# VHH binders against q01730, part 12

Target 1, 276 residues: q01730
Amino acid sequence: SKSLKKLVEESREKNQPEVDMSDRGISSMLDVNGLFSLAHITQLVLSHNKLTTVPPNVAELKNLEVLNFFNNQIEELPTQISSLQKLKHLNLGMNRLNTLPRGFGSSRLLEVLELTYNNLNEHSLPGNFFYLTTLRALYLSDNDFEILPPDIGKLTKLQILSLRDNDLISLPKEIGELTQLKELHIQGNRLTVLPPELGNLDLTGQKQVFKAENNPWVTPIADQFQLGVSHVFEYIRSETYKYLYGRHMQANPEPPKKNNDKSKKISRKPLAAKNK

## First folded at step 23 (VHH)

Design s33
Fold by OpenDDE, last read:
Structure s33 (fold): chain B 276 residues (1-276), chain A 123 residues (1-123)
Amino acid sequence: as target 1 above (276 residues)
Amino acid sequence: QGQLVESGGGLVQPGGSLRLSCADAGFTFDLYAMAWYRQAPGKERELVARITYEGRTRYADSVKGRFTISRDNAKSTLYLQMNSLKPEDTAMYYCAATLRTEPRDLPSEYDYWGQGTRVTVSA
């Protein structure tokens, strides 16, 4: 494999827009000499490294459209990441993020946001997160969300929403406002009911995906799942269900218990102390 | 459920070329990672090539330099250009798709599979 130095040099000399530095044991982006001088690059891949932070210098890469940090140890993002105005794809999956930086929602062209396998919850999102109105795909699987904020309905271009293996106790009614949604993944949560407004969406077709297994559904919903997704949607559209849902919500039932010990998640394991 | 349909397989002589196609009918194609797998008789299914939704490619060592994976998002079609074919390339070739942004080289990580197209390289 080419040295990091050589990769940087080649990119500069040949005006190569894509730089792939995956699986190189990189602990700091600052250790990659000349990386931030590559203002011409549109893609930077740093997946499968040992990064713990992203330096503010990332903002110098003004032409980035794709930035991939998959499978690192990133605990914090700089606010400057939002200054990348051309950014369309941001992959932060398999990291150690507890929060997103202030102003994160300022990425006006962001289409794909991968946040799978982090330590995020509803309080981790900045106030302007849902200003990311260009998002087509949002991956939040294997995080710690108990509530999906109602502002999710503002992401009107969403085609894919993945919430698999969180701690969700409910879905907001505003999910029914996602008229472009093609795929909804909500399996492995603590959901007992579905908002009737979900029935406004067409997720039952051949081109759509609705995954909702491994939830403690109430019996009437569970029975419909046995028949198929189409039956579920027909049921939740019914007046009978709306009535039942209303009663259920009025009763304010206790949420199901968390069954998964997430303390064993890689993202929560202590970072090996650099043996001084 | 999205259907993947492979085409382009056939009989070819050693040193020949084939182009496989995989057409999608059911999911948001441009957001999926795609792959070609192959399975020879009596052998395990193995990765041939992968392309992420970002367009990054990976090849098995055995096909590197000879095969090219590509995609046309507008047509929702995956391609595998196979050049300099060898008898060892004889197999059933499968198209696969996954919503994972960084899939591992495990068949189990793919959500959709085609029925396969047979490639036979023989003198």
Scores: ipSAE 0.894, ipTM 0.939, lowest interface PAE 0.6, mean pLDDT 95
Fold by ESMFold2, last read:
Structure s33 (fold): chain B 276 residues (1-276), chain A 123 residues (1-123)
Amino acid sequence: as target 1 above (276 residues)
Amino acid sequence: QGQLVESGGGLVQPGGSLRLSCADAGFTFDLYAMAWYRQAPGKERELVARITYEGRTRYADSVKGRFTISRDNAKSTLYLQMNSLKPEDTAMYYCAATLRTEPRDLPSEYDYWGQGTRVTVSA
């Protein structure tokens, strides 16, 4: 394998727009000499490294369209990440994030945001997060969300929303505003009912995906899931269900108990525990 | 659900070339990672090549330098260009898709599969 120095030199000499530095034990981007001088690159992959933070210098890579930090140990991002105005794909999956920096939603072209397997919840999202109206795919699986903010309805170009294995106790009615949605993944949560407005979406066709298993659905909904997803959607569109849903929400029942122990999740262990 | 249809298989002499296609009429093709797997007679299914949604490729050691995976998102089509074919490349070739952004080599990481196309390289 070529050294990091050789990779940087080769990219500069041959004007290569794509640089892959995955799986190289990198603990700091500042240790990669000349990295931030590669202003021409449109794609940088740093997956499977040991990064714990990202320096503000990342903003010097002004032409980035793809930035991949999958499987690192990143605990925080610099506010300057949002200055990457050409960024279309940002992968932060399998990290240790518990918040996103202020101003994160000011990216103008972001289409894919991967945040799977972090320590995020609804309070982790900055106030302008839902201004990311160019998003086509949002992956929030394996986090700690208990609710999804109503502002999700602003992401009208969203085609894929993955919320698998969170702690969701409800979905907002505004999910019914996501009229371009083709895939919804809500399996492995604490959901008991579906908002009737979900019935406005076309998620039962052969080209669509709706995954909702491993939730403590109330009996009327659970019975429909046993028959198939199309029966669930037919039921939640019915006047009978709309009435029962209204009564359920008015009763405001206690949410089901959490049944997943997340204390052993690597993203929640202190970094010092890894160095024992 | 998988809506993957492979084509382009056939009989070819050693040293020859073949191009496999996999058509996907799904609405979100460009957001999926795609792969080619193969299964030789009497063997288990193995990864041949995969390409992520942003275009990053990975190849099995046995095909590196000879095979090229590519995708055309406008046509919702995945390709495998197979050059310098050898008898050991004889197998059923399968197209697969996953929403995982960093899929590994195990078939269990892919949710959607085609029915396969046969490739035979005579000894």
Scores: ipSAE 0.660, ipTM 0.841, lowest interface PAE 1.5, mean pLDDT 90
Fold by OpenDDE, last read:
Order: structure tokens, then C-alpha cells, then sequence
Structure s33 (fold): chain B 276 residues (1-276), chain A 123 residues (1-123)
């Protein structure tokens, strides 16, 4: 494999817009000499490294459209990441994020946001997160969400929403406002009911995906799942279900217990002390 | 559930070329990573080529320089151009798709599979 120095030099000399530095054992972006001088690049891949932080210098890469940090050890993002106005794809999957930086929702062109397998919850999102109205895909699987904020309905261009293996106890009614949604992944949560407004969406066709297994559904919903997704949607559209849902919500039942010990997640394990 | 359908397989002589296609995706195609796997008789299924939703490609060492994976998102179709075919390339070829943005080279990480198309390279 080419040295990092050579990759930087080649990109500069040949005006190559794409730089791939995946699986290079990089612990700091600052150690990559000349990286931040590559203002012409539109794609930077730093997946499968050992990054713990992203420096504010990332803002110098002002033409980035794709930024990939998949499978690192990133605990903190700089606020400057939101200054990348041309950014369309941001991959932060499989890191150690507990929070997103202030102003994160300022990315104007972001279409895909991958946040799978972090330590995020509903309190981890900045106040302007749902200003990301250009998002087509949002991946929040394997995090710690108990509640999906109602502002999710503001992301009207969403085609894919993945919430697999969180701690969700409910879905907001505003999910029914996602009129372009084609795929909804909510398996492996603590859901007992679905909001009737979800029935406003068409997720039953051959081109759509609705995954909702491994939830403690109430018996009437579980029975419909045995028949198929189409039956579930027909049922939640019914007046009978609306009545049931209303009664259920009025009763304010205790949420199901969390069964998964998430303390064993790799993202929560102490970073091996750099053997000095 | 999404369906993948492979086509383009057949009998070809050594040194020949084939182009495989995979179509009829029942999912948001342009946001999925796609791959070609192959399985020869008595062998395990192995990765041939992968393309992420971002367009990044990976090839098995045995096919590098000979095979090209590509995609047409408008047509929801995956392709595998196979040049300089060898008898060792004889296998059932499968199309696979995953919502994972960075899939590993494990068949278990793929959500959808085709039924396969047979490629036979023989003199």
C-alpha cells in the first residue's frame, strides 16, 4: 500500500478528488502531513483507523462531499464539521459518540447520516439536528434512544430510517409525516404499540421495507404481524385500533424492561491504555 | 421482501467474456451496498466484488484486473463485467445487497440474495 505521504502528494499533483486512507492505523488526522492542504478533495475515507477525535482543521477541506469515519474510536466531533456546506454523506458509524456537537444540524446538503453503533440518545442531539431536512437516510441503529423526538417529522425527504436495537418505548405520531419513507427498521426495541399515524405511510409494497420483529407488541398487533405487514397496516388504520391505542395511551403502562446489557458494548469499553 | 434476479451467465471458453446483471431490487437500491459472490462445487461461497453505496469497490485478489463491478442506480441494476475468464471462475454467481454502509466480507451481513446465475468456463 502507498504511504500516506504519497497519497497526499498524488492527490495534490494529480488533483485527485478522492482520498482513501482506510485501515492505516491512523490515531490522529494531524499526523497525516499535508492532509488539510487538500482543499480540492471531495471525498475522504478514514474508516477502520484509531481516531479518537476529529480536529477543527477538517473545516479546511471545504469541498468535501463524502466524509467517512466508520469504525474508529471517535468520542468528540468539532463544531467545525457542520461548516462543510457541500457535505452529502457523513459516516460516523461504529464510534464512541455520546453527543453531537452544537450546530451539527447546519449541514445544508447532507443526504446520508450514518450513526450506527454509538452511545447516542435523544439528549445527544443538538437543538438544530432536525434542520437536516435534506436527509434521505438516517441510521441510528445500535444506540440508546428511548424516545424518538417528534421533530423527526421535519425530515420529510427521509427514505430510510433505521432505529434497530435501541431502547425505544414509543414512536411519535409525527413519523406519519414522512411521506417519502420507503424503509423503516424498528426491530429490537421495547415497542408495544404503533401510532395510528404510521398508517398514513405506504410501507407494505414490494419496494418498501418494514422490519419490526423483536418488540413486545400487544396481542392485537402481534396477531396481525403473524399474518403479514400488510395486515398490520390495515389494522392500525382501523377505527378499532385507534380506539385501542387511545385507551392504551391513557392507561400509561409501564415501559417494558431493558433486556440488553449495553454496558458490554465495545463503544463503552475503556480504551486500552496506550502502553506507554 | 426485496428480490434480486441475476442474469447473463452461460458457457464461455477460456479467455472469453461475460457480463452479469442483477435487477428487480425491492429496496432503495442507490443507498445499498451491493456485491457479487460465487460458489463453486464443493467450495465455500466467496466474495468476488463489492461496491458501496458511495461507489467504492473491492475485489477478490483472484479477479483483480479482470472483473469490474458497477451499478446503474437509475435502473436499479448491478453489473459484473468478467473478462479473461478462466476455468477456475466456473461457479454459481450470486448477487447480494445490504443496507450496511461498510459491510464486511461476510455473507451473513447481506440482507438480500438472488437465486444465482451459472457461469461455466470450459474449452
Amino acid sequence: as target 1 above (276 residues)
Amino acid sequence: QGQLVESGGGLVQPGGSLRLSCADAGFTFDLYAMAWYRQAPGKERELVARITYEGRTRYADSVKGRFTISRDNAKSTLYLQMNSLKPEDTAMYYCAATLRTEPRDLPSEYDYWGQGTRVTVSA
Scores: ipSAE 0.893, ipTM 0.939, lowest interface PAE 0.6, mean pLDDT 94
Fold by OpenDDE, look of step 23:
Structure s33 (fold): chain B 276 residues (1-276), chain A 123 residues (1-123)
Amino acid sequence: as target 1 above (276 residues)
Amino acid sequence: QGQLVESGGGLVQPGGSLRLSCADAGFTFDLYAMAWYRQAPGKERELVARITYEGRTRYADSVKGRFTISRDNAKSTLYLQMNSLKPEDTAMYYCAATLRTEPRDLPSEYDYWGQGTRVTVSA
């Protein structure tokens, strides 16, 4: 494989808009000489490295449309990441993020946000997170969300929402405001009921995906799942269910216990450098 | 839901060309990574080519320079242009799709599969 230096030089000399530095054992972006001088690049792939941070210098790459940090060890993001005004795709999947930086929601053109397999919860999101109104896909699977904030309904362009393998105890009614939603993945949570407002969405069509297995559904809902997704949606649209849902919520039942030992997640394991 | 249908397979002479298509996706096609796998008789299923939702491509070494994977998001169709075909390219070719943004090119990572289309390269 070409050296990192060569990649940078080639990009500069040939005005190549895409730089792929995946699987190169990079521990710091600052160690890649000349990287931040590549202001012409529109795509930077740094997946499968050993990055622990993203330096504020990332903001110098003003033309980035795609930024991929998949499978690193990133614990912190700089606020400057939100200054990338042309950014459409941001992949932060499989990292060690506990929080997103202040002002993260300032990205104007962001369409795909991958946050799968981090250490995020509802408190990890900045106040303006849901200003990302251009989002088409939001991947939050394998995190620690217990509550999905009601402001999720503000993401009106959302087509894919993945919440698989979190700790969700409920879905907000505002999920029913996501009129463009085509795929909802809520497998592996602590959900017992669905808000009736979810029935406002069509997730039962041929081009829609609704996955909701591995939740402790109450019996009436579980029975419908046995029949199929279409029956689930028909049921939650019914007046009978609305009544039952209301009663259920008024009873304020205790949330199901967390069954997943997430302490074993690699994202929570100490970094080797910290063990020295 | 999640249907993929391959077409374009057939019998071709060595050195010939075929173009495979995969269509009729029951998911948000433009946000999925796509791949072509093939399985020859008595062999394991192997990756031929992959394309991420971003358009980044990867090829098996055996097909590099001869095959081209591409996609038309507007038509929800995946393509495999196969040039300079060899007898060893004879296999059932499968289209696969995954919502994973960075698949590791394992069959188990793909959520949807087609029924396959047979490609036979013979003199």
Scores: ipSAE 0.872, ipTM 0.928, lowest interface PAE 0.6, mean pLDDT 94

Design s33
Fold by OpenDDE, fold request of step 24:
Structure s33 (fold): chain B 276 residues (1-276), chain A 123 residues (1-123)
Amino acid sequence: as target 1 above (276 residues)
Amino acid sequence: QGQLVESGGGLVQPGGSLRLSCADAGFTFDLYAMAWYRQAPGKERELVARITYEGRTRYADSVKGRFTISRDNAKSTLYLQMNSLKPEDTAMYYCAATLRTEPRDLPSEYDYWGQGTRVTVSA
């Protein structure tokens, strides 16, 4: 494989818009000489490295459309990441993020946000997160969400929402406002009921995906799942269910227990102390 | 559920070329990573080529420089251009799709599979 230096030089010399530095054992972006001088690049891939942070210098790459940090050890993002106004694809999957930086929702052109396998919850999102109204795909699977904020309904262009293997105890009614939603992945949560408003969406067709297994559904819903997704949606659209749902919510039932020991999650394991 | 349908397989002579196609019916194609796998008789299924939703490609060493994976998002179609075919390329070729943004080279990580198209390279 070409050295990092050579990759940088080649990109500069040939005006190559795409730089792939995946699986290079990089611990710091600052160690890659000349990286931040590549203002012409539109794609930077740094997946499968050992990054613990992203420096504010990332803002110097002002033409980035694709930025991939998949499978690193990133614990913190700089606020400057939101200054990348051309950014369309941001992959932060399989990292150690506990929070997103302030102003993160300022990325006006962001279409795909990958946050799978982090340590995020509803409190980890900045106040302007749901200003990302251009999002088509939001991946939040394998995080620690107990509640999906109702502002999710503001993401009106969302086609794919993945919430697999979180700690969700409910879905907000505003999910029914996602009229462009084609795929909803909510398997592996603590959901007992579905909001009737979900029935406003068409997720039962051949071109749609609805995955909701491994939830402690109440018996009436569970029975419908045995018949198929179409039956579930038909049921939650019914007046009978709306009544039952209302009563259920009024009773304010105790949330199901968390069954998954997430303490063993890779993102929570201590980083090996650099023996100085 | 999404369906993948492969086409373009056939019998070719060594050194020949084929173009495989995989048509999608049922998921948001442009947001999925796609791959070609192949399985020869008596052998395990192996990755031939992969393309992420971002358009990044990976090839098996055995096909590098000869095969090209590409996609047409407007047509929801995946392609595999196979040049300089060898007898060793004889296999059933499968199209696969996954919502994973960075799939590993494991068949188990793919959500959808085609039925396959047979490629036979013989003199």
Scores: ipSAE 0.893, ipTM 0.939, lowest interface PAE 0.6, mean pLDDT 95
Fold by ESMFold2, fold request of step 24:
Structure s33 (fold): chain B 276 residues (1-276), chain A 123 residues (1-123)
Amino acid sequence: as target 1 above (276 residues)
Amino acid sequence: QGQLVESGGGLVQPGGSLRLSCADAGFTFDLYAMAWYRQAPGKERELVARITYEGRTRYADSVKGRFTISRDNAKSTLYLQMNSLKPEDTAMYYCAATLRTEPRDLPSEYDYWGQGTRVTVSA
């Protein structure tokens, strides 16, 4: 195992484009001497550390294509994160984020955005978030979303959308505009009905994935899930279901109760407790 | 829905080489982390090697320097090059896949599994 100093020196001396500093107990990127001088690197992994912030200096790493902060204690990001114009993959999973910075949607090449296991909800998304039209995969699992904004339909290149274990009470009809979608994960929410427009997608084939268990589906939908996912899609495309859906929405029923106590989630514990 | 299909197993002498392949027709392959696991007779399934969707690799200590995991995203295929094979490498080898971007070593973190290919290294 090499020291952080040695990793930086070797990258500089050998012009190594990929730097992996995972699981090193790093509390601040500013404590890693010479890190921001490595302007040549295209990949930086800082997963499994103790970071609480990301300094604006991250913008000095102009050639980054991959930036990985998985499993840290990050509470907020600098606005400068969006100036990384070559960034294709950003992993912020398993952190303490409750907001994304203003201008976050200015990242022009972003293909994969991992935000699983944070404290995000629909109000956490900045106004230009849905300008991330190059996204192929968006992971929002294990957050606090109750609503998925209709602007999700602007992300037309999405192949994977994961919303597992949120508090979603509905899906917007614009989900049906995601014609490149191959995988949709909505299990573990508070969903009772599906928008008929979801029926326009092909999520029942051998190359597709649709996971929707652990939702309080109305009985007609629940019965179709017992027969198989293809039966669910046939049903929601039917005129019978369109009438049921219209009557359900007209009735404006009280959303089902939340099933999960998220107060014990580590991302919601005080940082002092996490650092001990 | 998706299927992982391993191939390339067989009988080999100690010191020999094999290359395992795992074909995937049912996923967005380039977005998955991939792994090889093995299970020797009478033992539990153990990680051999893993490669993230970003291309970062990790190996079990017992195979470091002898085995190489790689992927060809254009062909949706995972590989394991096994050199300097030992009798202790005798096992059923399994291909696994997950959408987890940072999978740990536990088999439970992988969502999709192949049926396995047998590797026998005999004296």
Scores: ipSAE 0.694, ipTM 0.854, lowest interface PAE 1.3, mean pLDDT 90
Fold by OpenDDE, last read:
Structure s33 (fold): chain B 276 residues (1-276), chain A 123 residues (1-123)
Amino acid sequence: as target 1 above (276 residues)
Amino acid sequence: QGQLVESGGGLVQPGGSLRLSCADAGFTFDLYAMAWYRQAPGKERELVARITYEGRTRYADSVKGRFTISRDNAKSTLYLQMNSLKPEDTAMYYCAATLRTEPRDLPSEYDYWGQGTRVTVSA
């Protein structure tokens, strides 16, 4: 494989818009000489490295459309990441993020946000997160969300929402406002009921995906799942269910216990202390 | 649930070319990573080529320079252009799709599979 130096040089000399530095054992972007001088690049892949942070210098790569940090050890993002105005795809999957930076929602063109396998919850999101109104796909699977914020309804262009293997105890009614949603993945949570407003969506067709297994559904819903997704949606659209749902919510039942031991998640393992 | 349907397989002479197609009938195609796998008789299924939803490609070493994976999102179709075919390329070729943004080279990471199309390279 070409050295990092050579990759940088070639990109500069040949005006190559795509730089792939995946699986290079990189611990710091600052160690890659000349990387931030590549203002012409539109794609930077740094997946499968050992990055613990992203420096503010990332903002110097003003033309980035694709930025991939998949499978690193990133614990913090700089606020400057939101200054990348051309960014369409941001992959932060399989990292150690506990929070997103202030102003993260300022990425005006972001279409795909991958946050799978982090340590994020509803408190981890900045106040302007749901200003990402251009998002088509949001992957939040294998995080620690107990609540999906109602502001999710503001992401009206969402086609894919993945919430698999979180700790969700409910879905907000505003999920029914996602009129372009084609895929909803909510399997592996603590959901007992579905908001009736979900029935406003068509997720039962051949081109749609609705995955909701491994939830402690109440018996009436569970029975419908046995018949199929179409029956579930028909049921939650019914007046009978609306009544049941209302009563259920009024009773304010205790949430089911968390079943998944997430302590073994890679994102939660201590980083080996650099022996000074 | 999305269905993948492969086509374009057949009998070809060594050195010949084939173009495989995989048509999608479901899921949000342009946001999925796609791959071609192949399985020869008596061998395990192996990755031939992959293309992420971003358009990044990966090839098995055995097909690099000869095969090209591409996609037409508007048509929801995956392609595999196979040039300079060798007898060793004889296999059942499968189209696969996954919602994973960075899938590993494991068949188990793919959510959808086609029924396959047979490619036979023989003199």
Scores: ipSAE 0.894, ipTM 0.940, lowest interface PAE 0.6, mean pLDDT 95
Fold by OpenDDE, fold request of step 24:
Structure s33 (fold): chain B 276 residues (1-276), chain A 123 residues (1-123)
Amino acid sequence: as target 1 above (276 residues)
Amino acid sequence: QGQLVESGGGLVQPGGSLRLSCADAGFTFDLYAMAWYRQAPGKERELVARITYEGRTRYADSVKGRFTISRDNAKSTLYLQMNSLKPEDTAMYYCAATLRTEPRDLPSEYDYWGQGTRVTVSA
């Protein structure tokens, strides 16, 4: 494989817009000499490295459209990441993020946000997160969300929402405002009911995907799932269900217990102390 | 459930070319990673080529320089251009799709599979 130096040089000399530095054992972006001078690049892949942080210098890469940090050890993002005005795809999957930086929602063109396998919850999101109104796909699977904020309904261009293997105890009614939603992945949560407003969406067609297995659904909903997704949606659209849902919500039932010890997640394991 | 349908397989002489197609996705095609796998008789299914939703490609060493994976998102179609075909390329070729943004080279990571199209390279 070409040295990092050579990759940087080649990109500069040949005006190559795509730089792939995946699986290079990089622990700091600052150690890659000349990386931040590559202002012409539109794609930077740093997946499968050992990054713990992203420096604010990332903002110098002003033309980035694709930025991939998949499978690193990133615990913190700089606020400057939202200054990348051309950024369309941001992959932060399989990292150690507990929070997103302030102003993260200022990315104007972001279409795909991958946050799978982090340590995020509803409190981890900045106040302007749901200003990301250009998002087509949001991946939040294998995180620690107990609640999906109602502001999710503001993401009106969302086509894919993945919430698999979180700790969700409910879905907000505003999910029904996602009129372009084609795929909803909510399997492996603590959901007992679905908001009737979800029935406003068409997730039962051949081009749609609705995955909701491994939830402690109440019996009436579980019975419909046995018949198929179309029956589920038909049922939640019914007046009978709306009544039941209302009663259920008024009773304020205790959420189901968390079954999964997430303490064993790789993202939560202590980083081996650099033997100084 | 999304269905993938392969086409373009057939009998070809060594040194010949084929173009495989995979169409009729029942999912948001342009946001999925796609791959071609092949399985020869008595062998395990192996990755031939992969293309991420971002357009990054990977090839098996055995097909590098001869095969090209591409996609038309507007048509929801995946392609495999196979040039300089060899008898060793004889196999059932499968189209696969995954919502994973960074799939490993494991068949188990793919969500959807086609029924396959047979490619036979024989003199």
Scores: ipSAE 0.895, ipTM 0.940, lowest interface PAE 0.6, mean pLDDT 95

